# VH-VL binders against Protein NifQ (nifQ): the designs that were tried, part 14

Target 1, 180 residues: Protein NifQ (nifQ), of Rhodobacter capsulatus (Rhodopseudomonas capsulata) (p20629)
Amino acid sequence: MLHFPDPFATGPGPVIPAEALGFILAQGLRECAAGLGPLTARLGLSGADLAALRDRFAPGLELPDLDLPRPEAGPDQQAIETLILWRAGVATPEARWLAAILARRSMETRHLWEDLGLPSRPWLSGMIAHFLPGLAAANARNMRWKKFFYRQICSDAAFSLCLSPSCDDCDERAACFAPD

## First folded at step 21 (VH-VL)

Design bb3 (from j1 with heavy chain S105T, light chain N53K)
Fold by ESMFold2, look of step 22:
Structure bb3 (fold): chain C 180 residues (1-180), chain A 122 residues (1-122), chain B 107 residues (1-107)
Amino acid sequence: as target 1 above (180 residues)
Amino acid sequence: QVQLQESGPGLVKPSQTLSLTCTVSGGSINSRDYYWSWIRQPPGKGLEWIGYIYYSGTTKYNPSLESRVTMSVDTSKNQFSLKVNSVTAADTAVYYCARETIFGTITPFDYWGQGTLVTVSS
Amino acid sequence: EIVMTQSPATLSLSPGERATLSCRASQSVSDYLAWYQQKPGQAPRLLIYDASKRATGIPARFSGSGSGTDFTLTISSLEPEDFAVYYCQQRSYWPYTFGGGTKAEIK
């Protein structure tokens, strides 16, 4: 079973990409306990996909809502999910699960790593580099991931509407281009 | 019950464009949960994946064919299509359309069309 | 491109015998490997996915094993309807690639 690092420790330990999925599951469970909705709705996956993800990355972890279908998604979430599937660089189930999770959590308002329940942005970038190598390569300028997604869906011919703010409008402009 | 059915000409002349359509019944092609693929098999030989199309219109093609292949989706007709340009005798094959589940118990090609033989001959 | 190599090319056996079919990938594909059965004039049928999971409706005599680069399909006791061509397919990397096939035929 994956362990969950202590959230009150002084900073995160070293990035371990497979353990990032444990943090993501834990965040979804905290939101369920807070009454914010079923686990499927918080993570953007069906109960069947959540069970399979759990079996691979957190075996033995008890999860709720495993009988529920995949939730519906609005157009922005669909566009980001499609982008990540297209750019993933691999065809694996974990790349598909992460496409759904990253798209769903990008609908929240904080930094993506925070809304995923990850200890830091390096945990997000490490997880993406491991499971979604094509996506990692596409973000060569190390932009904040949510801003990268919106900029990409604005620019790609496969998407019908530009929704990304420019980095000139970004309230964290320096962070859009910050090195690791 | 989901059913896939290929349609298109069975004979194509060299240098012309091969065009096929797959009609899906018993389920919707407008879905986040499936990729829709074309796969071909030359007579007496093995299988070659050509590519997939997603409901959004995004595609991925086998690099061996990428310069000659386009795919499209028409969600209003519940159909997806394949074009192969500049065909030669090497493109003679049975062409299958197939469904892959990418969310909700991820599985490889679980539904296939019957297949349609396309012969490229002068 | 991931090359999938199947052996043997032909497997001549009698009903009731055990069949063992091999599939090797040119690099690791984790356990994301499928097996299909194809009878003459028909489309392939999914037997096994993720190396060892039987697809819906597939009899228990079919089993799959292996991970990484080396995979095996086993048919524990051949039935007359099992004489067909079998293909493996990796689905870790684009493009998807299939093995060249193993024909199981009646001796």
Scores: ipSAE 0.821, ipTM 0.907, lowest interface PAE 0.9, mean pLDDT 88
Fold by ESMFold2, last read:
Structure bb3 (fold): chain C 180 residues (1-180), chain A 122 residues (1-122), chain B 107 residues (1-107)
Amino acid sequence: as target 1 above (180 residues)
Amino acid sequence: QVQLQESGPGLVKPSQTLSLTCTVSGGSINSRDYYWSWIRQPPGKGLEWIGYIYYSGTTKYNPSLESRVTMSVDTSKNQFSLKVNSVTAADTAVYYCARETIFGTITPFDYWGQGTLVTVSS
Amino acid sequence: EIVMTQSPATLSLSPGERATLSCRASQSVSDYLAWYQQKPGQAPRLLIYDASKRATGIPARFSGSGSGTDFTLTISSLEPEDFAVYYCQQRSYWPYTFGGGTKAEIK
């Protein structure tokens, strides 16, 4: 479409949270086409989950790798996934799929919204508010999402980062200085 | 294949703590793909979900029981456990452990233990 | 919390008849609704999930339908082993909640 839903608006069109999942699938497909790995590995989901997500949000879209299991994850990915599952506020399959996707894409090097293939940072926040309302409420300071995730999982007695005003007080932790 | 088995005392006195363990065989509890739940059923009544525990040790409890309930997981023994504090006659029920698949083919409780009756009586 | 209401409480039918069981949620649960069968002295058995999908090994005579707040379990032709209590369960919101059950009895 050449127009956003309100052609008289001067800013970016409204965030449509369900369409965010289409952008995420498209990003995973671009990475598969570039030879970076199977779709399951790019998005952190099994082929069965990807098929179900496709059927709900992008019916008819052809996806590869639907017979593959969910790949293993490193400890930071596991911790972020666990955080999001716990804070989601709902028990829906969408919240579970997004917990896996957000955790997996947080392992990439660019800003989280970029690595999700989303049009902008507001699309990320709008999607989270819609599908993961408890997570949105937990980020009351409106921190950049990847920074919020790492601060939440970095909490321990030695650092007490959840009580600190910024990551700049923790110069030796690379996770505290990661972009978005 | 996957099997769940409840164990623990069948009689508990009022005001004491009910303790149950679920042993999982034929599969690993140390998995990102499953929640492990306790569900109870008072005799002749319906089902009440108590809560789940994840392999990481994180939990979610039914608010109706939250102040009295603790769950734990022991991945080395392939077990998860339930404690209910300060029990009364209202806690008399058959207690089931059950598995939920949260990734893969997302399904509700597809595997259940056989259930164990816990009676709260003086 | 989401209240799940099942009707009727008791359904008296003969083998070979069609059974229709109703489940209503107090607010929309999308199609994230499961049905379980429970026989005396046994654990519940998953029949249907996501409103209409049969669990592994469940006979084709069991089918489910509905979305939002109103759901139906249908047994197309009752077998003797189908006389049991049936529970619905929503899984959209914490805490998970079950209906009060429908007992299918031989007439």
Scores: ipSAE 0.855, ipTM 0.915, lowest interface PAE 0.8, mean pLDDT 88
Fold by OpenDDE, fold request of step 23:
Structure bb3 (fold): chain C 180 residues (1-180), chain A 122 residues (1-122), chain B 107 residues (1-107)
Amino acid sequence: as target 1 above (180 residues)
Amino acid sequence: QVQLQESGPGLVKPSQTLSLTCTVSGGSINSRDYYWSWIRQPPGKGLEWIGYIYYSGTTKYNPSLESRVTMSVDTSKNQFSLKVNSVTAADTAVYYCARETIFGTITPFDYWGQGTLVTVSS
Amino acid sequence: EIVMTQSPATLSLSPGERATLSCRASQSVSDYLAWYQQKPGQAPRLLIYDASKRATGIPARFSGSGSGTDFTLTISSLEPEDFAVYYCQQRSYWPYTFGGGTKAEIK
């Protein structure tokens, strides 16, 4: 069984996509174990998708809740998911899974990389660059990812999915580009 | 089970707009789990993906056709549509609508319409 | 776009024989390769997805293999109903692209 190291014990280095997904799964499992809900709800994927994700990146890892359907998502989560899928630049299942995960975890309260269980923001950016190259390219100014998502769903002409206040009206706009 | 059916004029004059509708039954278009695509096949030739539309209305088109293609979705009618502007003889083809499952048991095009022939002729 | 090349263009065989169809991608598409069967006057039918997974209801005589750039569809023993055109399709990259097809015809 795969053992994922503590994200805070991991030193600086190149981002390995499979390891990044391992951290994400580990975080979801911790939350599941803490009684916060099934793994499907924590990561925004069906049991089938989780199983497939496991088979690709963490074969042999035992996961709970693989028989559960895809959880419902609120409007903001749907909008972010749609945006990421559209911006992904690729059509792989990995990209789709990550889009769903990123959207779901954006509903949490901390920095996105924290809520994903990643060691740092560069890990998140590296993972996005690998699986979602189109999204990575779209964030040319290195905006904080959660803020980037909300800004995009509010301003993108390709779709009108903005349900949140516009970033232009946000009092904390300056913080959106602060280095992590 | 899910069924798709194309409908629209079988004859279009050059420079006019080709317009087709796909009606879905046995399942809802209003789902996060599917892309709804149009694919065409000129007589005696291979398959060309035209584009997809998502339940939210977001679209992605083949760059080869992007400037002339528009897709729309009507969830109330459980339909999605294709428009191709400024058609030429090269747009003569059997047009298929198809479903792609993008979450769950991720599969490519597993449900197709029967296809409808559209001939571009003066 | 990813160019999908199928070979041979035409395959002439007799019922009961083994058919081997090739599909090559211009760059790696991982294992996200599908095979379709199309009979005259019909829509394509999904046979194989993810390079080697049989779609629901597809007979065991159909099998797929390969990864990266080279893929193979094998029909272990051709049935009369298997004479058709076969297309491969990649779905790793936009736009989705199909091969030119291989026509399996009766000798």
Scores: ipSAE 0.896, ipTM 0.962, lowest interface PAE 0.4, mean pLDDT 93
Fold by ESMFold2, fold request of step 23:
Structure bb3 (fold): chain C 180 residues (1-180), chain A 122 residues (1-122), chain B 107 residues (1-107)
Amino acid sequence: as target 1 above (180 residues)
Amino acid sequence: QVQLQESGPGLVKPSQTLSLTCTVSGGSINSRDYYWSWIRQPPGKGLEWIGYIYYSGTTKYNPSLESRVTMSVDTSKNQFSLKVNSVTAADTAVYYCARETIFGTITPFDYWGQGTLVTVSS
Amino acid sequence: EIVMTQSPATLSLSPGERATLSCRASQSVSDYLAWYQQKPGQAPRLLIYDASKRATGIPARFSGSGSGTDFTLTISSLEPEDFAVYYCQQRSYWPYTFGGGTKAEIK
């Protein structure tokens, strides 16, 4: 049912949440071509997960590194991944893939939608509302997503990754002040 | 090969706490790739998912049991545990621990313990 | 909570016959449905996941189909070891829920 989207398309267009995964794969491929690391490391998933994600959302797209394991993750990435898994509101494979991808791309420095390779911020919010409805509902104040993630992991006792007594003491970490 | 084994008392009095431990061998419980679940089955009846615990200690419980259930993980012993408070005869069941894979080849419960019968009786 | 309804409750069949087991979900679970087999005194065994994928080591006579709300497990030619109870389980939504089971027994 999903058409194979052009993962290299740019410019404005209607938000189609299921096609967001194609843009994300294209961003990972651009980073591989630029020598920044294997696709598994850029997206935070094993080769097996990437193949399954591709088969559902971008069938026929050639991907490298499909025999590689999932890379290790630092503590902030692990905490965001755990938060998204817990908040997702559904148990689907796509929610799990997105938990890993969103956590990994939150480690980058630009707006999250830019580092995901999405055309605009509405694409990010539309994708989350579609695949991660519990997470969308939890961000009722419509905070920028990276800021929301870091506020949640600093305030939640289940996620012991805040290195300071409050988030206002996290000024040494760019992600507390990073744009969405 | 990953193996799961339940242990704990087989007889519990009403109003007491049911406590079970699942020991995992052949693999590490300290992994981002798995959820560790408890599932129960009253004799002659169907299956009820109780909840999962993640390596981080985060949990999700079936709302039907949420007020009475806690789970914990002990990575140094490669074990996870279940407590059910204030038990009644309705909690008599075979209790299974099980693994699901949440990253990699995403797979539902393909590894189960043998199950342990817990009887709630005065 | 997603209610999983299995039918029939009991199948009485002979070895060599075709078995067809039905599972309905109270709302769409996409294709994220599993089938398990359980023999007396044993833990459930995963047969099928994602509606139609056979788990490792499961014989080709077991097949699954369906999506959304309606799912079918088919055993093309029953072997003596296939007389057991079969459960479906959805894995799209928390909490995970199982059907009530279908018992396949010797006619």
Scores: ipSAE 0.858, ipTM 0.923, lowest interface PAE 0.7, mean pLDDT 89

Design bb3 (from j1 with heavy chain S105T, light chain N53K)
Fold by OpenDDE, look of step 21:
Structure bb3 (fold): chain C 180 residues (1-180), chain A 122 residues (1-122), chain B 107 residues (1-107)
Amino acid sequence: as target 1 above (180 residues)
Amino acid sequence: QVQLQESGPGLVKPSQTLSLTCTVSGGSINSRDYYWSWIRQPPGKGLEWIGYIYYSGTTKYNPSLESRVTMSVDTSKNQFSLKVNSVTAADTAVYYCARETIFGTITPFDYWGQGTLVTVSS
Amino acid sequence: EIVMTQSPATLSLSPGERATLSCRASQSVSDYLAWYQQKPGQAPRLLIYDASKRATGIPARFSGSGSGTDFTLTISSLEPEDFAVYYCQQRSYWPYTFGGGTKAEIK
């Protein structure tokens, strides 16, 4: 039921949420198969969450590690997850799962959409707009998502991850808003 | 088994601050998997969600009460608290604390305290 | 906020009868609808979540159905202990909102 389009043939057309999740799961599974760790650790979800996610978006897909608990997260990941949950604008399980996934994958080294296994950044933005409309609305200037997350948590008094309180004063502003 | 229990004064004068504490036992508040909520019920009426607090201290309040509500969490005591400022008779209600599971087996409010009646009266 | 409307306000039935309670949302809440039972002097108890999933320890005579805006709680055969107030709750949108409740009373 879940269609996995060719990543090289997909344009920025309308994003199908289920397909986006499919790409994410596929990426996690590839990494799991490569011995990088269990799927739960790759996506930051428990086996129970993964099972539920599968049942909703890919009911025929076999997943490993469904008996494993939710993996631990470092402070940055926790902060980003908390931010996304809070900004989501909705309280659906899909939003929560995506928040956890986005937070976990933000800990990787490439662009977030790349580490999610998505075809492009517009796929990421489209998925966020669908599942996390509040978060999408908050990023009105279309900042790169990792940078956006860190900027948001930096504005919280509990976190001091940002060197500048405003984008206008940031020397890396161009990088944050660079075209995809 | 997880248990929740509300505590605080049952009588508050108008314009004062209502303060309640929820003590959690049989489980830790310090978890990423739960929202800890306050819900109230005026006598003979329905239920109103007040807000939640996360283990990290992040809160979300009902817009209808946001300007008057403050929640806090003390993970060392396994407690979270509710303050409602400038109370009126309309704030007379049974106040419940409850747990929501937001990851894993995602469920709504599966554990509740017994509730505590707070009466606002001069 | 999402407005939850329950009907009827009061349901008078006898033990052994079938009870059907309705809950309507002002807009779609998918299947993220819960049902609670509340007896006098007690906290609400979770019965059904995700529209149709029974909470732990809930008897099989309780069932939920529906999606989107229209939901139903069914008690196949009322037991004496089932006479209580029932609330529906949506958890798709902030703030969480409850219905006004349906009181199931003994005829």
Scores: ipSAE 0.869, ipTM 0.946, lowest interface PAE 0.5, mean pLDDT 93
Fold by OpenDDE, last read:
Structure bb3 (fold): chain C 180 residues (1-180), chain A 122 residues (1-122), chain B 107 residues (1-107)
Amino acid sequence: as target 1 above (180 residues)
Amino acid sequence: QVQLQESGPGLVKPSQTLSLTCTVSGGSINSRDYYWSWIRQPPGKGLEWIGYIYYSGTTKYNPSLESRVTMSVDTSKNQFSLKVNSVTAADTAVYYCARETIFGTITPFDYWGQGTLVTVSS
Amino acid sequence: EIVMTQSPATLSLSPGERATLSCRASQSVSDYLAWYQQKPGQAPRLLIYDASKRATGIPARFSGSGSGTDFTLTISSLEPEDFAVYYCQQRSYWPYTFGGGTKAEIK
């Protein structure tokens, strides 16, 4: 198994999309090793999708749970996934995989970039800009991504499934646009 | 095995609304893994993607038709539908519904209906 | 939208001959290119996806190659049932777009 560097030890530089996916996979694998569940459940993808993702971004990497189906998702996760797919601006498998991953990891408790195992928020934004350019464009004000997702699914009539209040009513709205 | 079947009037008058329904059997449309699309083909011409609808009702339309197209989904009937408003002779075509697999073994349009001819004529 | 251009428009060949069909995209679509076969009165049938992956049940005589903007469908040895219209389709960008088709006809 490949050893991934400490994501928090990396300095500034251009975001490398393939490397970003590496960090995400590494995070998922760490969680698997910790007994938190199969990789499919950790990243919200089927074994087939994980295998395909691996083949594109990390050829030769051994992954567990590749025989498992796509895990179930709660309503918020489904809504976020649907939103990201719709906003992606492209129809590539990479965009779709990332949409699923982002949706699943948005169900975790920390900042999205942290729960993805990325070094920083700019890494997340850079990855999104690359794979999901439409989504990047939609977040022109650089809102924190998890908050952005919930704002979108709660305010859009097409997305009726959300547990979070509208951002317009949030007293901490300004914090969602805070610098990295 | 998944099967798709188009249904609806084969004749529509100009300026009226074309309405078609696709009935899916052998599988559920209520799945996160598929886009359900409409594609049309004028007689003797090529293929034009009209749009897709997701199980949740989310849609994406071809910009060339967006202003006139509406899709809907009925998961209880395992159907999805297409409406094209203000039709002209240019909308005369064989209309296909098709399935796209967007997760798992990601594939383009792997299942198609047999198609239904819709003729716009006065 | 991405413009897909197929050539030639018509390909006249005899059974047993090799057929080579070309598809060009106006911009790179990576390897997310599909080929369909359509016979008269029938819906298109998926042949190849991701430029080179053969769909289930498709004979080995069909093969696809290419990436970026230039793609090729090859039929190594034409069977009588292979005379049809072939379409390429990109699925990298919205809206999905198809080529104008290549008609393979019997000489």
Scores: ipSAE 0.895, ipTM 0.962, lowest interface PAE 0.4, mean pLDDT 93
Fold by OpenDDE, last read:
Structure bb3 (fold): chain C 180 residues (1-180), chain A 122 residues (1-122), chain B 107 residues (1-107)
Amino acid sequence: as target 1 above (180 residues)
Amino acid sequence: QVQLQESGPGLVKPSQTLSLTCTVSGGSINSRDYYWSWIRQPPGKGLEWIGYIYYSGTTKYNPSLESRVTMSVDTSKNQFSLKVNSVTAADTAVYYCARETIFGTITPFDYWGQGTLVTVSS
Amino acid sequence: EIVMTQSPATLSLSPGERATLSCRASQSVSDYLAWYQQKPGQAPRLLIYDASKRATGIPARFSGSGSGTDFTLTISSLEPEDFAVYYCQQRSYWPYTFGGGTKAEIK
């Protein structure tokens, strides 16, 4: 009965929160099946948070690793997570879950929307606008999201990290991180 | 189990700075899973959220108090602190520190300090 | 900020009676509503969160319901230790805000 949306579909239309999270969960599950690690480690959430997220957006979906604690995070992931939480504009669990997921997936090697398993960048922006309206408003110039995150943490004295090592091998790195 | 305890002077003169410290035991404040908040309650009145501090030092304050409030965290001492500048009689209240769980079993304020009365008087 | 309105301000009841407390938000806060109990000289104690989930150690006689803007705390049968002040709190939006409280007193 439960189905994930077509991962190859192009949908610049209004973002449906449940579908967006479906894509993200599907990507995480594919990586789990490929032996890359538990779902908690792939998405940066504890089993408890994953269970709650499932119950809200994908009820009835069977998920692995729901008994595992929140995985450790490096300093760059922590900084991005902290930034997103602070900029979220709301305090909902959905906002917090998405902050953690975005931070964790920013550690992957491709564009953020790709590593999230979303069909396009507008899907990512639409999802952020819905769950993290403060973050969306802060990115008024529609900057690439990884670039935006790192620029924000670099400009804040509370953060000391300014590099995105995971993007070093990306062919579009120069364009993505080009000066405005 | 986690315990919180407020400490600081119970009497502050008008226009001076109120300073309080919350000491946490039975758990570390150096965690990504918690916000550490201050909440106050004037005598015979309701509750007002003052703000929170994160383990990283990032803060969020109530706009009604933002211009006068500063919070800090000392992970080495497992403490976080509150300062309220330019106090008036309106700042007389019992001040509570509290923990909010923001990841895992997401819950609002489930652990509170006993509270400490701060009276603003000449 | 979200304004939380509690009613009634005072509720006079006898032990064994059913208590119904109301909390209204100025705009929708989804189900992210908590209830606290406060006794004289003590800190608030979390009773209910997410509108209907009982906190750890909370007796079954306490229950919460509602979503959006209207919420209810019910005490099915009042015990002597239940006479206290009850506060609701929303945590959807910054700043967090509390209701004005309902005092449950013995008749």
Scores: ipSAE 0.899, ipTM 0.962, lowest interface PAE 0.4, mean pLDDT 93
Fold by OpenDDE, fold request of step 23:
Structure bb3 (fold): chain C 180 residues (1-180), chain A 122 residues (1-122), chain B 107 residues (1-107)
Amino acid sequence: as target 1 above (180 residues)
Amino acid sequence: QVQLQESGPGLVKPSQTLSLTCTVSGGSINSRDYYWSWIRQPPGKGLEWIGYIYYSGTTKYNPSLESRVTMSVDTSKNQFSLKVNSVTAADTAVYYCARETIFGTITPFDYWGQGTLVTVSS
Amino acid sequence: EIVMTQSPATLSLSPGERATLSCRASQSVSDYLAWYQQKPGQAPRLLIYDASKRATGIPARFSGSGSGTDFTLTISSLEPEDFAVYYCQQRSYWPYTFGGGTKAEIK
């Protein structure tokens, strides 16, 4: 059974990756219950991937929508997913699942850690460091993750989604590198 | 049923560029769920992963070959290609293209081409 | 890169016998280890993935076990068509790496 720790009981202590994923699943399930769509669409994974993710981190947890295919993704989501996969530094299924989840949740409107249902940004960073060490290393300046993703896909010639100024010249730089 | 087929010259001279194409049928290369890889096997030897290309054109190469390898994808033709520059006798091998499923039922190389022998010789 | 070491290099057995093949990784690859079978003149065929999951269409006589660094492929009772070269492969880390192979030959 998936253990959901009290998000307020955990200070900026060590992040437990499996618990972080629990929060993410819980958030997805809440949104499903609210009628926002199937879990697959909420997290950007197929039922098969969700089942495998469950089996890995929360054996026995009942999840809905496990028979559904992978949902469609817009170009931004695809680009972010591609970026994260490429930067992951590892090739594990966990990394791939997280890449998809992060990309999908980046399409939401709040801070990424909020939309993931995590207690704080350090939880997100800790989870990324664990499952996506290459991505963690790439964000050496500790940029807010959603902004980091968009900055990367905009600056990468392979994506060319936007023409963004350099971070050094940006008057909103402080917003991108806000403290945790 | 997905099928992969390698094509290209079976003989390349030293210092020239090896060029191969993999044609995929029975499924689309333009999918987020697959990596498309090249793997080679020198005669009587083991297997060496060369690299993959994603539907978006993003690539990852084996560091041992990175400086000489270029992959490309043509989604309109449902093909992806491999180029190896400055070949030597050490590049003589059977070259395979293969599919890796990276989402869904995540599996390693579940579909392979039959392989094509490329001999580097003067 | 992760170094995959297979043993023995050659395994001589008779049909009906049990075959046990070993694969070791230089560091932990979790359970993301695959086994392939390759017959002469053919491409490798996926047998086992995730250390113990049989690929589609693979007979039950093939089984995989292990995690971390030590893995085993077992053929419970060798059939004539099972005499081939077997490779293990890790897919946890880039670059993907294969073992040197074990040749199962008929005694």
Scores: ipSAE 0.894, ipTM 0.962, lowest interface PAE 0.4, mean pLDDT 93

